# Designs tried in a protein design chat: VHH binders against q2luc0. Part 39

Target 1, 332 residues: q2luc0
Amino acid sequence: MPIEFEQTFRNFLMEHQEKYNRTYHFLILMDSIITAAQRIELYYRTGALKGNLGMAGSINVQGESVMKMDDIANEIVLHYLAASNRVIQVVSEESDDIVDMNKDGGRYFVYFDPLDGSSNVAHGLPVGFLFGIAKRNLDGNMKGPEDFHLREGNDYIAAGMFVIPTGMFTLALRDAGCWRFHADETATYVKPMRMTLPDDPKKWELSFNSANTTVFSEKVQSWIQVNISKYKFRYIGALAGDFHRLLTNGGLFMYPAIVKHPDPKENRPQGKLRLLYEANVVAFMCREAGGDAIDETGTRIMEIKPAGHHQRTTLYVGSKPIIDELASLFKS
Short names: E, the ipSAE of ESMFold2; O, the ipSAE of OpenDDE; V2, 0.75 times the mean of E and O plus 0.25 times the DockQ between their complexes.

## First folded at step 26 (VHH; framework vhh_ozoralizumab_d1)

Design Z3 (at its last read DockQ between E and O 0.44; V2 from the best seeds 0.63)
Fold by ESMFold2, look of step 26:
Structure Z3 (fold): chain B 332 residues (1-332), chain A 121 residues (1-121)
Amino acid sequence: as target 1 above (332 residues)
Amino acid sequence: EVQLVESGGGLVQPGGSLRLSCAASGFTFSDYEMYWVRQAPGKGLEWVSEISWSGGSTYYADSVKGRFTISRDNAKNTLYLQMNSLRPEDTAVYYCARELHQGWEYSWDIRGQGTLVTVSS
């Protein structure tokens, strides 16, 4: 039986990239992101195997010190992005302020959530590492909004996610599609598969926290009432996991505004998800797979001009017919 | 018209030195990362060195580290490559290039005829 080899991510990227006089800056950046993801998976597996992982996802690092898994993951991603020398600034879910890196010689802005769904770690369930990437303008220094870290999703050139510890990696490239890879036995990402949302509504899913239904807006509650039985319901409670499945089956994932909570402090009229490193990431990936994404007003997620690096948004992402219906509803 | 004009090449013995220059015009030189790339006889283009728009960051191929120094004078719109301890394998046509966007990547914008460096006994 002949030995068969699958195409690696590195070879995929080099094959699909324009070849005329190209540099390797993006390849070097992607190598660093992949290395970070592999190291996060190591810490996830090590903590689970040694019994050092608590309810909050804490791991015992270098003896007596205990760090939360979120902090460990953040430190890993920051380290490898900095070591690449390709990143100007970072916005991280785990860092209150922007993080400066190579402001003089960098080429990319990176937005990331290093451990989406970290409550799942205590249950041994999947978590996500989400990222989005924008390019700097050619003028080198940061003179204005065009060289500033507050980029709208339409400025991203790539977005992706790792579902940890499953070895699944999905990357969308602007105007080049959404592609899924899996780690082989040597931890190399291989076998690119083009992701396109299915056209068959019988495959489509609805995904949202159904326990919050009574605290959504009247429009959303009414839409759920009419539509809940039309599609299969699936909800793992982690954006990366729910979106990973959505890319396979189609349908709708939503994180609506919370506006009718009995305790007004718990209302989130602006939404709970973060625009730069959560909503823009899945919106970009979904668009490259043939879908769409909007907020509570019917505005496309990737057209939102951010005013803050931790800005929140509502999110409705999935198959275009459903998103079109919701957009019409929200604008009526 | 964007122009990049390389000069300073020649014939040298192994161990010798040369200084290459690249005169830039037709664009705002200080806005761009700049490169030296080279092409040995019968081979493709090889990255040699890179310098940031400000001159504050420099990078080198492993084959030239410690022997070559890239620099720029933004007031004169000129890029330089100081080449010391030259070896026969450094024989190539040397081009300067500015960095341009190319999708999610960047590219070398090569405009000149280059300058020939020959290292031979």
Scores: ipSAE 0.631, ipTM 0.849, lowest interface PAE 1.3, mean pLDDT 88
Fold by OpenDDE, last read:
Structure Z3 (fold): chain B 332 residues (1-332), chain A 121 residues (1-121)
Amino acid sequence: as target 1 above (332 residues)
Amino acid sequence: EVQLVESGGGLVQPGGSLRLSCAASGFTFSDYEMYWVRQAPGKGLEWVSEISWSGGSTYYADSVKGRFTISRDNAKNTLYLQMNSLRPEDTAVYYCARELHQGWEYSWDIRGQGTLVTVSS
């Protein structure tokens, strides 16, 4: 049989850039991100064997201080983003402050969660690396450079995720669709496939932490009661993994506000997920795949103006008919 | 209206130097990455050089690297291209362009008529 050559991610991007004689800045950035993902995966696979993963402050088998996988992943991503020299500033889930990179010459803002589903590491379950990319604002709606990093989802030019160590890389490009790539035997991402949420409700799945049902709002609880029997239920317990399934099957992933916790201090009326590097990322990808995403007020996630780099939000993301229904409910 | 007006072209001998200028108006110049591109007779548009919005980063085509220098004065809304050690193959109409964003994609927004650079003995 003739050897069939799969299209590589690099070729995929190059072809798109060549069409308009564009620069390779985005390609360089993505190369850095992919490299980071590969390195994270390497640590994920080998860290336990090397004895250098575990609780922070512990001593590994080599007599060194142990870092959490989250911190390791964060350092890896920061390193390669910096090396790209294309990033102005970075917002990371693992960094309290905004990280300056090429502030005077960079092109992009990057938002990322280096290790989504970190609790899965201890059990050898898949984790996610989420990222969003925004370009410098040219429309004059920002007050100054200090605000330029606070971008709406609609200002993102790309967003993506890696499900590690599955070899799955999904990337959405603004107005150009959501694409999934697979790592081949050489760890090269190949075979771009356009992702579109299916329109068939029979395939749709609901995904949320059902243990929290009683602490959700009355509206949300009521909705769950009506819909829990209509759709299959699947919950991995990590945004990246659950969203990965969602892109294939459609339906709804939701992370509602906690408003009825017996301990009032445990309430999270604004939600738990972070807007810039979690909610916007999946919302952006979902939209490019034909879906939508809203918060518990019915506001589209991608239209939320960030007030801070670690702003929290509720999240409802998935098939448009479900999202529209929920939006109507929340606005009623 | 967005305007880009190139100047500084002319006839020069091989090994000579020219300095091109591009006057920008009708937009916030300092917000845009700027480009020099050129079109030789019978050839397509070719990327020459790029400069970041602040001027902190510069990029060059391999064919001009080490010979050309792109710079900008944001206060004067002007883009420059210093061309040294000119070669006959540098003969072209040179255009300045601003980076135009469309979705995730970028394009060169050329507005001017360009300036002709002829390198000949």
Scores: ipSAE 0.807, ipTM 0.918, lowest interface PAE 0.6, mean pLDDT 92
ESMFold2 (binder alone), look of step 26: mean pLDDT 87; pTM 0.876
OpenDDE, look of step 26: ipSAE 0.729; ipTM 0.888
ESMFold2, fold request of step 27: ipSAE 0.547, 0.562, 0.568; ipTM 0.813, 0.828, 0.834
ESMFold2 (binder alone), fold request of step 27: mean pLDDT 87, 87, 87; pTM 0.884, 0.883, 0.883
OpenDDE, fold request of step 27: ipSAE 0.628, 0.636, 0.717; ipTM 0.839, 0.845, 0.879
ESMFold2, last read: ipSAE 0.355, 0.560, 0.570; ipTM 0.713, 0.822, 0.828
ESMFold2 (binder alone), last read: mean pLDDT 87, 88, 88; pTM 0.884, 0.885, 0.884
OpenDDE, last read: ipSAE 0.724, 0.777; ipTM 0.882, 0.906

Design Z4 (at its last look DockQ between E and O 0.49; V2 from the best seeds 0.00; counts 0 for: pae E 2.8 > 2)
Fold by ESMFold2, look of step 26:
Structure Z4 (fold): chain B 332 residues (1-332), chain A 121 residues (1-121)
Amino acid sequence: as target 1 above (332 residues)
Amino acid sequence: EVQLVESGGGLVQPGGSLRLSCAASGFTFSDYEMYWVRQAPGKGLEWVSEISWSGGSTYYADSVKGRFTISRDNAKNTLYLQMNSLRPEDTAVYYCARETYQGWEYSWDVRGQGTLVTVSS
């Protein structure tokens, strides 16, 4: 058999756009995002898996106290986004305020969660780096920074996630599908695989924190009681891992409102997940794979008009037949 | 309708200078990133320079760095290219271009007749 070579991410991306008159702004941005992910993965493999939290060869700290991995991952992503010179503003899960970068020459807004599932790093479990991307409007309507970075999920042009340290990278591109790549032996992402949620209900999975069942709404509790036996149940307890699996098997991932907690301070009627860098990301990716996503009222996640960059939402994401069923339930 | 009108080209000896202008109309000029591109005889379009909407950021192809200067006057809707130390390989039709978008990538769009720059003697 002749030697077989896998298509690289870079070649894939260039084949999905015009070959002439390119600026390469998006390619440069994606190269920076991939570089950030690779550095986080290296740090994870060399430091966190050995039970050591802190800097593993980073230029930020030498001989200093241990920094949390969340902070290190955030610093890495911010650094490479800034160095790209292509980013106007950033919303990061780890940063209280928006981060201004190249407001004059930048083209993109980036929303990211640099280390989803970080609480389980010491157990050697996978973590996620999630991101969403919106572009500068060519109409030149330069409203204030809040208007430019507070984008509906429908305004995103791309969203994706890295599962670390497994070498998996999934990227959804507006109107061009959801695609999974894996790192080869040279740490290059290769072999684009189109992700489409399976049509076969026998493959579908249900994923949610079952320990919270009694504190969900009565509608959701009733739905669970009727439906829990119809599907395989799987729950890692990290959005990136559970959604990564959902894209392969189909079904439903949900993070419902908490409304019946015995301690009222633990209620979360607006949900837990963050709209801009969690819910919109997986909703966008799921839509490009043929699925859908709604909140507790049946509103499409990607249609929610953000009022704040750390805004929360409830989330139901997955195969359209299940999402349609839940939307009908929530509207009744 | 978007219009871009290039001017200022001509015949010049190696080492000489020219200043190109691009008059823009039919769109809000100050909202757009702008480009100079060129086409040598029998060749495709080559990116030369880029300037941000405010004029605060400029970028150049390696072949012209230090010799060419892009600028803009947003009050006059005009883009400029000052070309110094001209070389025979700079011979081309020069076009200004407005930034556009194709999928998730930015690109540039040529609309004018261009202006011919010939460097020889």
Scores: ipSAE 0.412, ipTM 0.750, lowest interface PAE 2.8, mean pLDDT 86
Fold by OpenDDE, look of step 26:
Structure Z4 (fold): chain B 332 residues (1-332), chain A 121 residues (1-121)
Amino acid sequence: as target 1 above (332 residues)
Amino acid sequence: EVQLVESGGGLVQPGGSLRLSCAASGFTFSDYEMYWVRQAPGKGLEWVSEISWSGGSTYYADSVKGRFTISRDNAKNTLYLQMNSLRPEDTAVYYCARETYQGWEYSWDVRGQGTLVTVSS
């Protein structure tokens, strides 16, 4: 029997490059992102072994402040993105301001959350590295005016996530589908599989923090009451992990607004999730997988024009029939 | 109409030098990243070099790195490729190309007629 080899991520992209005379810029960028993910995973594993994955502000045996894992992850990602020399600016969940990189020669804007589900680190549970990529400007190759403005989801050219330390890498490319890769024994991502949300409602799952049901809007509460028995319920408590499952089984992940909290200060009418490096990322991937995503106004996530780099949003992402139903509800 | 006109090709001996030029018209030259690509006989199109719109950033294929230099004069709407230490394997038709974007990745689609470079003893 002939030796069968798995297709690598690099080979996957190279096929497109060769076929369509693409530049190497995207490949180089993705290589930097993958490297960052691998390094984060290494720190994740090492930290767990060393007992250093503790709470922010812990002092090590030498009396030094220990960096939080999210900070470490952020620094790793920033380092490799900068080293790629392909990035103009970066929006990071861990950075207050937009980070400038290569404004002259860069091609991409990168939006990322280096550690989604950071609370899981202390417990050795999976975390996510989420990222979105946009091109240099709307025209893609024009000098100017140089567009350093915030981009809506529809302007993304790619979005993806790593579920660490599971070895799962999911990447969506504009009009080219959503693909999942698996890390092999050499930590090489291989075996691209196209992801498509299943059409069978029997497989669909609901995912949300059910503890917050009473503080959601009346419309959302009513919807939950009607639908909670129709679908299986699964909730990990991290966007990356829950969305990872969603891509396989279909259904709905939602992060509604909090509007009826007994303490008004705890209300979050705009939602909790960040638009650029969380909601847009999963929305983009979901769209490429045949689904959709909206906010609690019924607006598609990918059509939201960002007002700021840390803008918050509600999120409903998943199978199109459910999303359409919710959109109608919200607009009524 | 967008036009790119390459010139400067010819026959040279191994170790020799050539300077290619590309005259651009029909678009704002200074707004675009520009490329040199080449096609050897019987081979596919190969990326050679890239230069940013300002000229501040340059990139080279490994095969030509250290030997070729890409530059541009935006005032003259001209792209250049200085080729030193030429080798037989550099024999190809050289094209000037303008950057484009298709789908999720950058590319080049606007090219001239090309100029033939032959390196032979």
Scores: ipSAE 0.345, ipTM 0.710, lowest interface PAE 1.2, mean pLDDT 90
ESMFold2 (binder alone), look of step 26: mean pLDDT 85; pTM 0.854

Design Z5 (at its last look DockQ between E and O 0.51; V2 from the best seeds 0.00; counts 0 for: pae E 5.9 > 2)
Fold by ESMFold2, look of step 26:
Parts: structure tokens; sequence; C-alpha cells
Structure Z5 (fold): chain B 332 residues (1-332), chain A 121 residues (1-121)
């Protein structure tokens, strides 16, 4: 029998490169992102198994101090993005300020959350590395550092996520679909699979923190009351994991505004999730899989003009019929 | 109308030198990464060199590294390629290209007629 080989992620991209005479810069960037993800997975596995989690969510890497795993993950991603020599600036969930890299010769802005769901590390449960990518804006007259990094989701060229430590990698490419890969025994991502949300409502799932129901808006509470029994309910409390499942089964993930909290200080009327490296990422991936995403006002997530790099938003992401229903509800 | 006009090609013996120029108009030249690409007889386009929008970073194909130098003058809207120690395998039509935003990746915007470089004894 002839030897048969799975298509690698690298070959998947190279076929597009060769067909269209495109540059190789994106491939180099993605190689760095994948390398970062592989290193984060190694630290996750060795930390959890060796008892390096003795400080909640932290790993003893080397030396006399213990560094939190989210800080380790952030350093890994920053290192490999810089080494690519392709990145202008990054916005990281773990960095208060933007991080400058190759400001004169870079091509990409990268927005990332290196360890989504980091509270799960102490329990040995899956976490996520989420990223979004925009290209340098060649139009217009605004060239300041803040103007470069404050991009709408509609300006992203790609978004993706790794579910760690599962070896699952999902990447959406603008106008080229949403694709899932699995790490093989050599840690190579292989077997691209096109992701499309199912049209069959019997498969759809509803995902949100149901313990917060009484602190959501009246409109959202009423919607939940009508709809909670129509769908299977699934919620693990980590955006990457819940969204990973949503891409397979369809339905709705939501993180609504918190507006009725007994302690007013705990209200989050603008939402809790971060626009640039959480909401835009899953919205972009969902759109490429045939879905949609809106905020509490019915505004499409990817149309939101960011005013700050850590800006928050509410999020409703999933199958178009549900999103359209919610958009109509929010506008009534 | 976007225009890229290449010049400076010619016939040269192995070991010789040429300087190519690319005059750009119809767009904001300083906003774009620029490339030299070439097409040998019967072959597709081959990447030769790249320069960042500011001129601060340059990159070269292994086949030309150490022999070719890319540069730009943003005040004159001009891209250059200094070619030294030319070899017969450098024979090609040379094009300048700007980098374009096309979908999820960058592409070459090759618009000019190119300039022929012939290296032969």
Amino acid sequence: as target 1 above (332 residues)
Amino acid sequence: EVQLVESGGGLVQPGGSLRLSCAASGFTFSDYEMYWVRQAPGKGLEWVSEISWSGGNTYYADSVKGRFTISRDNAKNTLYLQMNSLRPEDTAVYYCARELHQGWEYSWDVRGQGTLVTVSS
C-alpha cells in the first residue's frame, strides 16, 4: 500500500501562497504563533503534573521566584512574535500597555489572550490561547501608534485559537473559511477541516453563566425564560472551550451585560469580555463559519470602533437565526 | 492611476554591475512595502528583495544576498536595486512591486513593463 500523509497546516497555507503569488510573511507569522502555542502547552502539562501549581494558577519555571502561568504564556507569545520580525505592535490581555516590536518594518498587529480561562489551570482543565491579526493600515493619514493598534474586527485578516492542552487549533481566514487542525504524534498540526455551524436546531446548544441570570437585563432574562428549554445547555466557563464546542454544534454563547447586581459596583453594563482579543476573535471565527455576533445594543461586534485597547463589550455569538432574533429583541 | 516604471536594465558581462530604478506615482509611496521580483525566460515570478516602508529593514533571496542592495528614496518616490557581481542566472525581466492588502495575506502588485537584465559573455 502507498504511504498516505495528512495535509499539514504549513502545506495548507503554501498551496494558497503558490496559487496566488502571495508573499510568505503570513506563513512566517503563523509559524511563530504555533511555536508559542506548543511551548505554552509544554509548560501547562509539566506545571500541572509536577506540582508547580502550588501557588494558585502559577508555575515554578526556574530560579527562586514563582511566576504565574499567564505571565509565562505572555512572555512566550511576545518572544516568538518578536522573533518573527513581522509584527509592528501587540495588544495582550496580560500587558497594560501596547508592546512595540518592529515598528518600521513590521506588517501585522496581533491581539491575543495567551491563557483564556486561566482559573482552570489549577484544576488541570483546558484553557485557551486566542489571537486576532490585522495588517498595517495603508489607507488614510493616521499613522500614530494608537491609531495602528485600534482596529475594528472587520479589519482583521485572521483570528484563531488553541485549546490547550488538547492539541486543537482553529484558524479563520478572511473570506477563506474557518478551519480546524489537530496536532499529530509529532506535534504537527494536520488535517484541515472546514468548520460550518450546523443548520439543524436539534444540535444547537445554549451557553452562558446561568447563575448570573437574575442580574442580566429584563429583555435577556425574558429571552432565557422562553428559550432555555429549546436547546441543550452546556457551559464550562472558559470562552475558548465553550466556543470550540459551539463551532461544532451551533447555537449560542453569550456574556450579557450585568445590570441588576445587588452590589452596584459589580455591574458591567459594557460587558466583561475584551473586544480586541476575545470578542472580535470569536466573532471573526464565527462569521467565517456562517454565524454572527452582536452586542447588547444589537450592533455587530466586528463593526465596533474601539476607543481603547482593553475595551470591554457584551457578546452574543452563534447561529444566525438566534443572533437575528436577539438583534430584533434588542432593537424593540 | 497607479504607475510603476522600471528602468536601468541592459546587457552586461558576468561580474558586472547595474542599478535599477523604479519610479512610482499615483499612490502614497511611503506607505508601502516595496519589492523587486524577476521573471527568467519560461519561468514564473521569483522574489528577489524587499524593503520596508521606511527603508529601515531589507531582505534578500539567498541567491542574491551579498550582491544586491535594495534602497528607496521616499522623497523622490523611487525604489532602487544595486546589482553587483552579476551572474548569468540573474538574467530576467525585473519588476518592482508594491505590497498590497489582499484578503488575509499580502500580494505583489506588479504593474510595470519591467526592465530586462541580460548577463552573458
Scores: ipSAE 0.070, ipTM 0.550, lowest interface PAE 5.9, mean pLDDT 85
Fold by OpenDDE, look of step 26:
Structure Z5 (fold): chain B 332 residues (1-332), chain A 121 residues (1-121)
Amino acid sequence: as target 1 above (332 residues)
Amino acid sequence: EVQLVESGGGLVQPGGSLRLSCAASGFTFSDYEMYWVRQAPGKGLEWVSEISWSGGNTYYADSVKGRFTISRDNAKNTLYLQMNSLRPEDTAVYYCARELHQGWEYSWDVRGQGTLVTVSS
């Protein structure tokens, strides 16, 4: 009988590289990302003890300016990505500009949100580290410096997230499925499970900020009225956490446009979520898990050509039947 | 049409040196990571070396590290492999290849006939 073992993430990747004994660029990159996640988790766990979980601009007991957790997380990720020497440039939620790394020899572009659900930090609730990965010149048609911020979700080769501090790591690989790993006692990610959205509507859940229902478009409000009783409602209030549950139960997570706010200045017709390091990430994972994702125009998230590296978008992500229904509604 | 034409192979004694060349055409050479791969008799294709599109990064299999040097001239659309301290186990047909993306992975686009390197006393 073959010896049963708990397959590690590293072993999992190695199985996909069995054809030829070659370089392990992706593995090295992922090692840097995993290490970053582990460091972020460490800071998350110990930050309260250090007094570092406060708001930006707070002064610690020593009279020092306290760095926000999102900034700390950002610096950690940037450090390890740079150390990998495999990344050309990165787009971070916490960085106004694109950050150059190994421009002369790197292979990958990385888009990431180092701390999704930052409001949860103060309360010790789960947060997310989201990332997307693209490869330079996939088709070999790029000349000169690549304008990678124009990459579509379909151009990603991988996307994933860590739900911190739960020990859950989910990774989708282009045309190779969505997989969830669990951190063991040694903080090693093991036991890969392929994620597929269930087909049973009885398991499906709706997830959105219900407090915003009245400020959504009429179409969206009408849809909610019809469907809110059909599915269980679950909402954590963080993309990573809500999407984490969605991958297991199916249904719909949505972040609609705000278009009917009593204060016009509070409207967000383009949505709030960022395309490159939030929406594309979950859309990519969802697609690999058998689902789909669209914006409020009915356009698939992964087909949107970015106009900027911090472009915003609406998001509807989840089970295909629901997404198809919504797409039809939006296009009507 | 994409073409890769290898040259420079031959018979050498152990400890000898060879320089392989690969002439590329039919595509934008400077856009691609390039590879040397080899196939020994009775064995599968083996990765030997890789160079980034700009030449800034180079990578080598453990078996050739310190002995082989990959380089490229993008202006000439040419890939090179300097092989020093050759060993009998280096005997193989050597192919030049460009990177080919397959999903999240990449493979080698081998187009040429290769060049035979024989290391024997």
Scores: ipSAE 0.721, ipTM 0.883, lowest interface PAE 0.6, mean pLDDT 91
ESMFold2 (binder alone), look of step 26: mean pLDDT 85; pTM 0.860

